VH-VL binders against Chaperone protein TorD (torD). Designs and how they scored, part 21

Target 1, 216 residues: Chaperone protein TorD (torD), of Ferrimonas balearica (e1svr5)
Amino acid sequence: MDEQEIREEVALAERRATLYWWFASMLCRELDSDQLNTLCSESGRVLLDALAEEPSLAPGCQKLRRALAGVQVLATPQLELAADYATAFLGDHLGSAPPYASVYVEPGGMMFQHPHQQMVQWLQQWQLAVSFDGNEPADHFAIMLDLMGNLVLKGVDSPEAQSAQSALLAEMLPPMRRWVTQCQRQPGFYAALAELLLAFVSLDQTLIEGEFSLAQ
Short names: E, the ipSAE of ESMFold2; O, the ipSAE of OpenDDE; V2, 0.75 times the mean of E and O plus 0.25 times the DockQ between their complexes.

## First folded at step 18 (VH-VL; framework fv_ixekizumab)

Design o5 (from n2 with heavy chain R100L H105Y; at its last look DockQ between E and O 0.72; V2 from the best seeds 0.00; counts 0 for: pae E 6.3 > 2)
Fold by ESMFold2, look of step 18:
Structure o5 (fold): chain C 216 residues (1-216), chain A 119 residues (1-119), chain B 112 residues (1-112)
Amino acid sequence: as target 1 above (216 residues)
Amino acid sequence: QVQLVQSGAEVKKPGSSVKVSCKASGYTFTDYDIHWVRQAPGQGLEWMGVISAYSGRTYYNQRFKGRVTITADESTSTAYMELSSLRSEDTAVYYCARDLGYGPYFDYWGQGTLVTVSS
Amino acid sequence: DIVMTQTPLSLSVTPGQPASISCRSSQSLLYRDGKTYLHWYLQKPGQSPQLLIYKVSNRFSGVPDRFSGSGSGTDFTLKISRVEAEDVGVYYCMQATHYPFTFGQGTKLEIK
């Protein structure tokens, strides 16, 4: 590969990883005031406009913008988003959607099941420090997205990391589709974020499968 | 509203099998698990197993030693439990129950299906 | 398998008086997520079981506030502050922290 092709491959991997890490940061906890301000700023608008250039991402981007606009007219927007996060992900009621793969793929819906065990193995294999405390299940979608971002960057130099991306997507997408469907029972900012996330990860999977298929 | 409607009573001979159906309505079938619980006459409740209607994954109480098969048909929103090699001790009311989607507690139960095993 | 032991197995209660049912598990029901999956069901005569209390102390929708649950670890209690005629039936505790899920033997509640 020539120098420019290497720079372009690294740049593409950096853009993909940045998006995976952005979604992970949006999902791992409720937005703080800095994140909310950034998302509502010109830089947030530019990001969403860029994502919306992909037709499959445009509906999620529009829903996210509408949810942000709806919250911004209220007295305490950050507190409204915190309430939305709790309603969407932390409740014990019908309509709550805990963001853990085990909940959507294991009978009984318990945490710390086989998807968790697989994630522990992958995090160890790829020598990644646990960025969440050790009491959280490793199959939290934010942790899976964080791992994916790392695999995307490592994939420029490692065929094993390239192949691992497909394996992680195969574990992540089926439970994520159920999770996102469940999120829509409580419409709001986080339901819109989840929809956009699924569209992004699905698009990335399609591009990886197409490239992988053509190479074979 | 949520309903689980089970098939009617069965009379079976020892050594045969029975397949009980549980038709779900009032919710998205693939969003919840279906469990099977039985109750012999005058006895307590015994958990038999579970299926995820989403993934098709199952877990069975090992006390049934492979005699139980639980399946689900998304297109008809129906779960099934088949118990083979029937014995007189299998005479019981068989219930299906819905898991609340997270944390396995049963919020809605079917009406029960009496299976009588006699010669 | 986790053994769930209920006491008493039978209660006769004068209407308006309290009732208390104990449930003990052979192992802790605290799961590593910090939650305890201990539930209570009532089976009225001739009916399917119905959920009363989930995760130790949470009343299910439509359950009167005279029902309450408490406990932790291996010891759990269901209380009825004022028993009414409609409360007759068999009460079961169930654990769902460990596979296979298991029920207590049942406690039959009758009105004197």
Scores: ipSAE 0.113, ipTM 0.655, lowest interface PAE 6.3, mean pLDDT 87
Fold by OpenDDE, look of step 18:
Structure o5 (fold): chain C 216 residues (1-216), chain A 119 residues (1-119), chain B 112 residues (1-112)
Amino acid sequence: as target 1 above (216 residues)
Amino acid sequence: QVQLVQSGAEVKKPGSSVKVSCKASGYTFTDYDIHWVRQAPGQGLEWMGVISAYSGRTYYNQRFKGRVTITADESTSTAYMELSSLRSEDTAVYYCARDLGYGPYFDYWGQGTLVTVSS
Amino acid sequence: DIVMTQTPLSLSVTPGQPASISCRSSQSLLYRDGKTYLHWYLQKPGQSPQLLIYKVSNRFSGVPDRFSGSGSGTDFTLKISRVEAEDVGVYYCMQATHYPFTFGQGTKLEIK
């Protein structure tokens, strides 16, 4: 690989990682006012426009734009969005969609199951500290996305990290698909966000697997 | 509408096996787990086990000592519960129930299948 | 296994009067996620059980507001503010916090 190719690979990795962290930051907790403002700012619009250039992401971007527009016209958008977050991800009500992989792959739909244990091991293996609430299961999608972002960067120089990306995606995507379906029961910002996330991760998987296959 | 329809009543001899079916309709089968609960005549409810219709993974009540096998067929949207080495004490109505899957509680139940074990 | 103990085991109530059923668990039903998976079911005569209350206090869809659930830890209560004829049946509490899931003995509610 020549110097130019290396630079391009690094740049791509940085972009991918940034997106993973972007999604992670929006799912780990309710958006604060600054986050919402940034999302609705010109920089946020530019980001979504850039993502929308990818055909597989365009529908999700459009839905998210519409959802954001709906939030912005509210009297207390941040509080309303926080309430939506609580209802969607933390609530005990029918239709709640807790963002934990265990809920969607383990019988009984309980938290803190095998996916959680797997994530604990991976986080330890890669020496990554969980930056979220210590009481959160490690298979929270935000944590999984955070790990993915880190692995993407490490993967530039590590075949092991590249392999780990594939393994993590294999663990994350199936439950995420079911999770997103559940999120759609409550249309809104977070449902749209979840849909866009799934589209992005799915797209990224195809890229990673393609490259990985070529390397084998 | 969501519906769980179970197979008909069974009469079995001790030592034999019974396999009860539970056909789901009105929803995406793989989106919800199926539990099995039985009720002996005039008695309470006893949880037997669960299967993820998505992953096929199962958990069983160990009180059954491995006699219970729960399976699911996505192609037919049907869950099955097989109980082997039947005893007279296994005489009961067996229910399948759908778990919403987010704090396991059973929102829909089958109509029940009476299994009678007698010599 | 977690033992669920209901009291009383039978209850005869005059229509319009309130009813209360207690459910006690042998250990705390508070799960690691901070939630309590205690549910209430009603089995009407000749029917399958039906969900009444989930996660201690949430009424299931279609359940009248005369039904309410409360409690925490190991002590839980199902209340019916005004018992009606259609409320006749056996009520079960169930814990789903720990495998294996377990039910109370059931409380038979009859109308006087």
Scores: ipSAE 0.575, ipTM 0.835, lowest interface PAE 1.1, mean pLDDT 93
ESMFold2 (binder alone), look of step 18: mean pLDDT 93; pTM 0.952

Design o6 (from n1 with heavy chain R100L; at its last fold request DockQ between E and O 0.79; V2 from the best seeds 0.00; counts 0 for: pae E 4.7 > 2)
Fold by ESMFold2, look of step 18:
Structure o6 (fold): chain C 216 residues (1-216), chain A 120 residues (1-120), chain B 112 residues (1-112)
Amino acid sequence: as target 1 above (216 residues)
Amino acid sequence: QVQLVQSGAEVKKPGSSVKVSCKASGYTFTDYDIHWVRQAPGQGLEWMGVISAYSGRTYYNQRFKGRVTITADESTSTAYMELSSLRSEDTAVYYCARDLGYSGPHFDYWGQGTLVTVSS
Amino acid sequence: DIVMTQTPLSLSVTPGQPASISCRSSQSLLYRDGKTYLHWYLQKPGQSPQLLIYKVSNRFSGVPDRFSGSGSGTDFTLKISRVEAEDVGVYYCMQATHYPFTFGQGTKLEIK
């Protein structure tokens, strides 16, 4: 492989990983004032414009822009987003959408079951230190997205890491589809973020599967 | 209105199998889980297993492992329990029960029960 | 398997009087998520079981407020403040914290 092709492959992996980590950072906790200000700035607008160039991402980008505009006119925008986060993710399962894979694929929504155990194994296998304290489920979507970003970068040099991307997507997408549907019961910033996230991950899965098919 | 309607009573010979159906209505089938519980005549309740209608994931009571198979068909909103290698001790009323969604495993609605009699 | 022990196994109660049913588990029913999956069901004569109380103390929709649940760890109680004729049947506690899920033996409630 010539020098230019290697640089292009690395650059693509870096862009994909950056997006996975961005979504992870947006989802792992409520946005603070600095994150909100950055997202509402010119740099945030440029990011959403770039994402919206993909037709499958444009609807989510538009909804996120509308939610941001709606929050910016309020007296305490960060506090409104904190309330939206709590309403969307921290209430009971009937009125909220906890962002854990186990909730959507395990009988009774029981936490600490297969999706959690699989994530613990993967985090150990790939030697990743992510923020969970042993009593927090490792199958939080933000943790899964963070792992995916790492696998994307490692995949440049590792066929195992490249194959692991497909395995992680297979574990993440089915519960995520159900989670995003649940999020729409409470419209707002985090519901829009979840919709955009699902569109992004779904697009990335399609591109990975297309590359595999072409290599056949 | 949530309803679970089970198939009719069956009389079976030892060594054969039985498949009981549980048709759900009044809710989105894939949003909930289906459990199977049996009750021998004059006895208490015994949990047999569960299927997630969305993911297809199953868990079985160890006492039935290898003999019980629980399945679900989303297109007909129907769950099934098949018990093989029947013995006289398997004579019981078999219930399906719905697990209340995201709030953990408790059975909010039950089918009417299906009597399975195993005798020679 | 978690053994669930109910006491008493049989109750005979005058209408209007209180009733109390105890349920003890062989292990703690507190799960890693901080929740306790202990439930109470009533099976009226000739009927399927019906949910009364879930997760220790939450009354299911349509259940009269004379029914209440309490307890923690391994010890749980169902109380009926004033027994009515429609309350006859067999009461079961069930744990769903540990696979396999298990039921108590049942407590038969009769009107004197």
Scores: ipSAE 0.380, ipTM 0.759, lowest interface PAE 3.2, mean pLDDT 89
Fold by OpenDDE, fold request of step 19:
Parts: sequence; structure tokens; C-alpha cells
Structure o6 (fold): chain C 216 residues (1-216), chain A 120 residues (1-120), chain B 112 residues (1-112)
Amino acid sequence: as target 1 above (216 residues)
Amino acid sequence: QVQLVQSGAEVKKPGSSVKVSCKASGYTFTDYDIHWVRQAPGQGLEWMGVISAYSGRTYYNQRFKGRVTITADESTSTAYMELSSLRSEDTAVYYCARDLGYSGPHFDYWGQGTLVTVSS
Amino acid sequence: DIVMTQTPLSLSVTPGQPASISCRSSQSLLYRDGKTYLHWYLQKPGQSPQLLIYKVSNRFSGVPDRFSGSGSGTDFTLKISRVEAEDVGVYYCMQATHYPFTFGQGTKLEIK
């Protein structure tokens, strides 16, 4: 690769990683006031507009924009959104959508199953500092997305990291699809976010697989 | 209404295999897991294994030493349990049971049971 | 494997009187997610098992409020406040916290 090609690859990787971390940051915990303000700011609008230029992401972006508009007209947007987060991801009712891969692909729907163990191994393998207190599984989608972001950056000059991206996506997408369906049982910001996330990850998989195939 | 309908009674020779079916209806098949539990005559219940109808992933009771194979067919909403190398001790009523995976494992609906008799 | 021990193995109860069944596990059934996956089933004569209580104390739909479950860690109890004729059968506790899932021996309830 020439210098220009390298710069373009790095720029693309940085963009991809940034998006993975953007999604991760919104799923790891409830949004605080600053995060919500940023999301609704001009910079947030610009980001969604940029994403919407991709046809496969446009519907999700529009849905998310609509959801955000609905939140902003509330008397206490941040608190309402926090309540939605708790209900969707921390609740223990039929409509809850806990964001853990094990719940959706493992028989019995138990947390801390093989996807968790796999994530622990991958995090160790790639020397990424992640702390677990026994209450938060490593297969939380935010953690998986965070790992992906790191692998994307490493993948610029590491075929091993590129292969790892493919492997991670293969483990992430099946449970995420089912999770998104569950999220849609409670319409709102997080359902819209989940839908856009799935669209993005699916799109990214096609890109990764294409590049990976060329490298082999 | 939720229903799990199992295949009919079987009489098998030692060393042979049996495959019991469990047809599910009244709900989205891939939203639930299917467990298999057996009960020898006059005895208690023994858990055999489980399959996620969504992912196809399975867990087995290792006491069966690999003789159990559980499968699921989404197109027919049917789960299967195959037990190989049958022994007289395998004579039992075999039940399939539904479990809502993401809410944790508990069997809310059961099949009617399938008697499998192993005799020479 | 987790061993589930029920007591008593059989009991005869006069209609209208209360009944209590104990289930003890060889190790704690509290899972890492903070939940306890201990369930109770009833198998009436000639029928398939049916769910009574899930996760220690939750009554399954259609189960009368005469039935209640309690306990934590390794000790669990199923109580029937007023036994009726329709309650005859074999009661099983089951742990689903760890693979393989395991059942108690069963408790046969009869009417005097």
C-alpha cells in the first residue's frame, strides 16, 4: 500500500471504531444530561446526517431522530430516558431486553454462559483492560462493541486483528438480532438505537468480510 | 393455546436407538427452548438436555455419556430427542418441556409424554 | 451434580389442613445474576408434570394462592395452606441454577 492508501485505511478504521464506541457508550449505562445534550446538539445531528447518507442506515437514523424528538419534548428528558434504560435493560419482566449475548443464544437464557467466557478469553488475548466484579457479564453488548472498536484500530496493520473482527461479529450478530427484536417490544429511543446498531454492525460485517477475503 | 404434542409409544431392542418428536404450536417456536426429561416407571424425574430453538445450541446431561442428541426443526416447529445404544434401564416415559429462555429456565408447558420400552 | 433432597417423601393430609414440603440443595442455588432458579412441579396421577412455583416464590398462572414457595440459598419450602382433593400427586423441586438440572426425589401427597 502507498502512503495515501494507508492514510485512507487509517481514517476509515478511526471512523468505524468511533462509531462502535459511540454505540457502546450509549449502552453501557444510562445517558447523563451531558450525553443527551451532545446527542441532541448540532454535532449529534451532523453525525446522524452523515450516517443517514448510507442507504442501509438511513431508516434507522430517521427512527432515532424521531425518538429523540419525542424525548426532548418531555418535561424531564434525561430522567425519562434513564427510566427507559432501566425498564428495557435492567428490568426483570416479560418485556425486558437484557443486553447480554448469553441470554439470547444459550439454552436456558442464563447469563454468564459461553459467550461470556469467550469474551473473557478474547479480552485477555488482546490485552484489553476490562474489570469484572461478577455482576456484569463480559458479553454485555457494550463490552463487545468496545472490543470491536479496539480490534478495528488494531486491524489496520494486523491480519490477526482482522480475523478477530470477523470472529467477534459472528458471535455478536446472532444474539444481537434477537435482542433487537426484544427491544422493539418497548418502542422509544433505545429500541431505535438498537435497530440502528444492528444495521451498522451488519453493514460493517460486509465491509470486513470483503477486505478479509481479499487478504486471504 | 400452547401445546407440545409428542410422538407415540415405542418398543425397542437393546442396542438400538429411538427418536422421539415434540411438535410445538400456539407460539413462536424460536422464542423458546425445549428440554427433555424422562421418568422411569415408579421413579422420579431426570433431566436429559436442552436445545435453543433459536440458536440450535444444546446442553446435555453428561450422565448419558453422549448417547443423547437433541435437534430442532424450525420449519415444522418440532424438536427431537434421539437416544442411542438403548438399554433396559432406558425404559421410561420421555417428556419434552418448554422454557422461555431469556426469562430464565423453568418449564411452563409439558408434552404428554412418550413411553419407550426397551426389552429383548 | 447438585443433589436435591426432599422431605418428607410422602404425606397424608386431611382435606382443609395445611401441608409443607422441604427441599434442600447440596449447594447454594443463588446464581451470579442474583436470581435463584428453584422451581416446584406437581405431577398428578397419570398426567405430565405441571409448573406450580418458579424462582422460589412465584406462582405460575392458574395456580391457586393456596400454594406458596419460600426459601433461599439451600433451603426451600412449598406450602399448601388448605389441601384439596385436586392437590393429590407427586411434588418435585428442581434446580436450574447449574447444569445439569436436577430434581428432588418427589413427595407423594395423599388425602386421608
Scores: ipSAE 0.827, ipTM 0.914, lowest interface PAE 0.6, mean pLDDT 94
ESMFold2 (binder alone), look of step 18: mean pLDDT 93; pTM 0.950
OpenDDE, look of step 18: ipSAE 0.701; ipTM 0.867
ESMFold2, fold request of step 19: ipSAE 0.251, 0.106, 0.273; ipTM 0.715, 0.638, 0.724
ESMFold2 (binder alone), fold request of step 19: mean pLDDT 92, 92, 93; pTM 0.947, 0.947, 0.949
OpenDDE, fold request of step 19: ipSAE 0.819, 0.826; ipTM 0.912, 0.914

## First folded at step 20 (VH-VL; framework fv_ixekizumab)

Design q1 (from n2 with heavy chain V50W; at its last look DockQ between E and O 0.03; V2 from the best seeds 0.00; counts 0 for: pae E 19.4 > 2, off the site)
Fold by OpenDDE, look of step 20:
Structure q1 (fold): chain C 216 residues (1-216), chain A 119 residues (1-119), chain B 112 residues (1-112)
Amino acid sequence: as target 1 above (216 residues)
Amino acid sequence: QVQLVQSGAEVKKPGSSVKVSCKASGYTFTDYDIHWVRQAPGQGLEWMGWISAYSGRTYYNQRFKGRVTITADESTSTAYMELSSLRSEDTAVYYCARDRGYGPHFDYWGQGTLVTVSS
Amino acid sequence: DIVMTQTPLSLSVTPGQPASISCRSSQSLLYRDGKTYLHWYLQKPGQSPQLLIYKVSNRFSGVPDRFSGSGSGTDFTLKISRVEAEDVGVYYCMQATHYPFTFGQGTKLEIK
């Protein structure tokens, strides 16, 4: 690769990683007031506009915009959104959607199964510190997305990291598809976010497989 | 071209309020957030807060303890900054600035409005 | 609040010579989205501030390539490879990673 190609590859990796971390940051816990303000700011709008230029992401972006508009008119948007987070991801009712891969790939919907074990191995391999106590499984989608972001950057000059990206996506996408379906049972910000996430990760998979070139 | 034109200089008494305007032109007003920054004479820059021209959402520097109110009027493409309970230390040039995004970072600034607070 | 510390506070430079301004933050400016929102502004005498560098190292449109920004975490640098007369003014770093946004004290650049 020439110098320009390397720069372009690095720029693309940075963009991809940023998006993975952006999604991870929104799924790891409820949004605070500052995060919500940023999301609803011009900066947030610009980000969504940029994503919406990709046809496969446009529908999800529009849905997220609509959801955000709905949040903004609320008297206490941050609190309402926090409640939505709890209901969607922390609840145990029929419509809840726990953000753990094991829940959607293992019989009986049990946590701490194969995806968790796999994530523990990967996190150890790539020397990423994560809590593995009984409170937070390693296959939380936010953790998986965080790992992916790191692998994307490392993959610029590491074939091993590139292979790891493919492996992680293979592990992440099937349960995420089912998770998104579950999220859609409760329309709102997080359902919209989940849909956009799935679209992005799916698109990124095609990029990794060499079937798509993401515009910078 | 993008322009932010602010209202003229103000002279105020302590305890009073001042409202500075910032008229935007050359772009779609609702596409960008407006920030306010002030600068005391011979001093540095102090960020005051921002408003979404689209949604009206605001965020303020808590250092001002609720004395700052930022508003926006889409119909006139104008943002406003009102500072109440004025003190002598509020004497400064007040700037409006457009948030370029993805940031925030300010790509265009108003010419500044001098507010003098004196007895 | 994040404290932004610039060094030096004043700089006198011979035209054609390089200049370097440091900006340190009291906390990391790395945001959770993986970006660092540290920007540089120049306020020329009698004028409003103007954007030079955004997000550490990106030159704003129209800014000469003589200007460059670098850094990460808490340490940032603005460099001018060859100072010109038009570069006279006060340079400010600004962090927009944490609320409230805060500026450095400013660095006054003069020509010898």
Scores: ipSAE 0.012, ipTM 0.510, lowest interface PAE 8.5, mean pLDDT 90
Fold by ESMFold2, look of step 20:
Structure q1 (fold): chain C 216 residues (1-216), chain A 119 residues (1-119), chain B 112 residues (1-112)
Amino acid sequence: as target 1 above (216 residues)
Amino acid sequence: QVQLVQSGAEVKKPGSSVKVSCKASGYTFTDYDIHWVRQAPGQGLEWMGWISAYSGRTYYNQRFKGRVTITADESTSTAYMELSSLRSEDTAVYYCARDRGYGPHFDYWGQGTLVTVSS
Amino acid sequence: DIVMTQTPLSLSVTPGQPASISCRSSQSLLYRDGKTYLHWYLQKPGQSPQLLIYKVSNRFSGVPDRFSGSGSGTDFTLKISRVEAEDVGVYYCMQATHYPFTFGQGTKLEIK
């Protein structure tokens, strides 16, 4: 690889990592007023338009945009999103979809299972101090996405980190598919976000597998 | 309304340098990359390089062999392009343009800055 | 560097007639993500370039539907179904699949 190709790969990795971190920030808690304002601004429109250029992401982007427009016409949009988050993800009632991989290893699973333990080991292996709230189980999808973003950047210079991306996706995607399915029981902003997230992670997995296969 | 406003025309002597500014408004500066493209009089377009307004990472067209430096200041939403060791063939209109990321297409362009290099 | 060759370099068109501009690259512009980063710009006299078509066939916001793009691999075409007086200027194709990004020489469109 020459110097131009290395810089190009770094730029691509930076863009991929930025998207993983963006989804992590959107998912780690309900949107605050600043995040909502940014998403409703021209910057948010441009971001969603850019994501929608990918055919597999367009349906999720459109659903997210529709949900956002629906919230904006309400008296207190941020509080409505906070209520949507609580209804969708908090385990205070039957039918919520807690965003933790352990819950979805098997139908009706519980938190703090094998995926949590594996994430603890991976975070230690890669020497990552998660700036995410330290009280969360390590297999929260936002934490897995944050780790993925770091592995994407490290993968430019490390074949081990590049292989770790595939390993993390293999652990994350099966429970994420089940989580997203359960999210659809309550349509709204966070159900749309979950659908878009799954489409993004699935697309990235396909590109990673295609890149390795075609290069060999 | 998205705008990229560039600094005014400059007349420079061979061997000197020029620094062109590009002030962005109407959007979140760190969401986009800034590219620089030049056009010699009566000629086509030549891509010079880019900067990520988010990370500060740069990429340069090797044709310029280290003569170009691109920077950005998030606090003023301004990108800069400096071209050193100027020659008469560097006489051109210099444009800044923004894109959404890798695989760039330049959706908005600055008005251009004429740099004339003459003895 | 990828050479982008436009044909014709100059085109005189009677208003209302169609126009077609060809752009050929020295290497395939298909990137390993399955996308093709070939874009078209128009530079009207005395103005900055403006985006018309991105990634082969996507019209940019506000571009009339009489403009269309097509092609794959190394061979790409911009078509104007009915040329209007405001279409005068120089048309450039650009590739962003390979560094450094490169433009075609330009096609000057003028009204007869």
Scores: ipSAE 0.000, ipTM 0.426, lowest interface PAE 19.4, mean pLDDT 84
ESMFold2 (binder alone), look of step 20: mean pLDDT 93; pTM 0.955

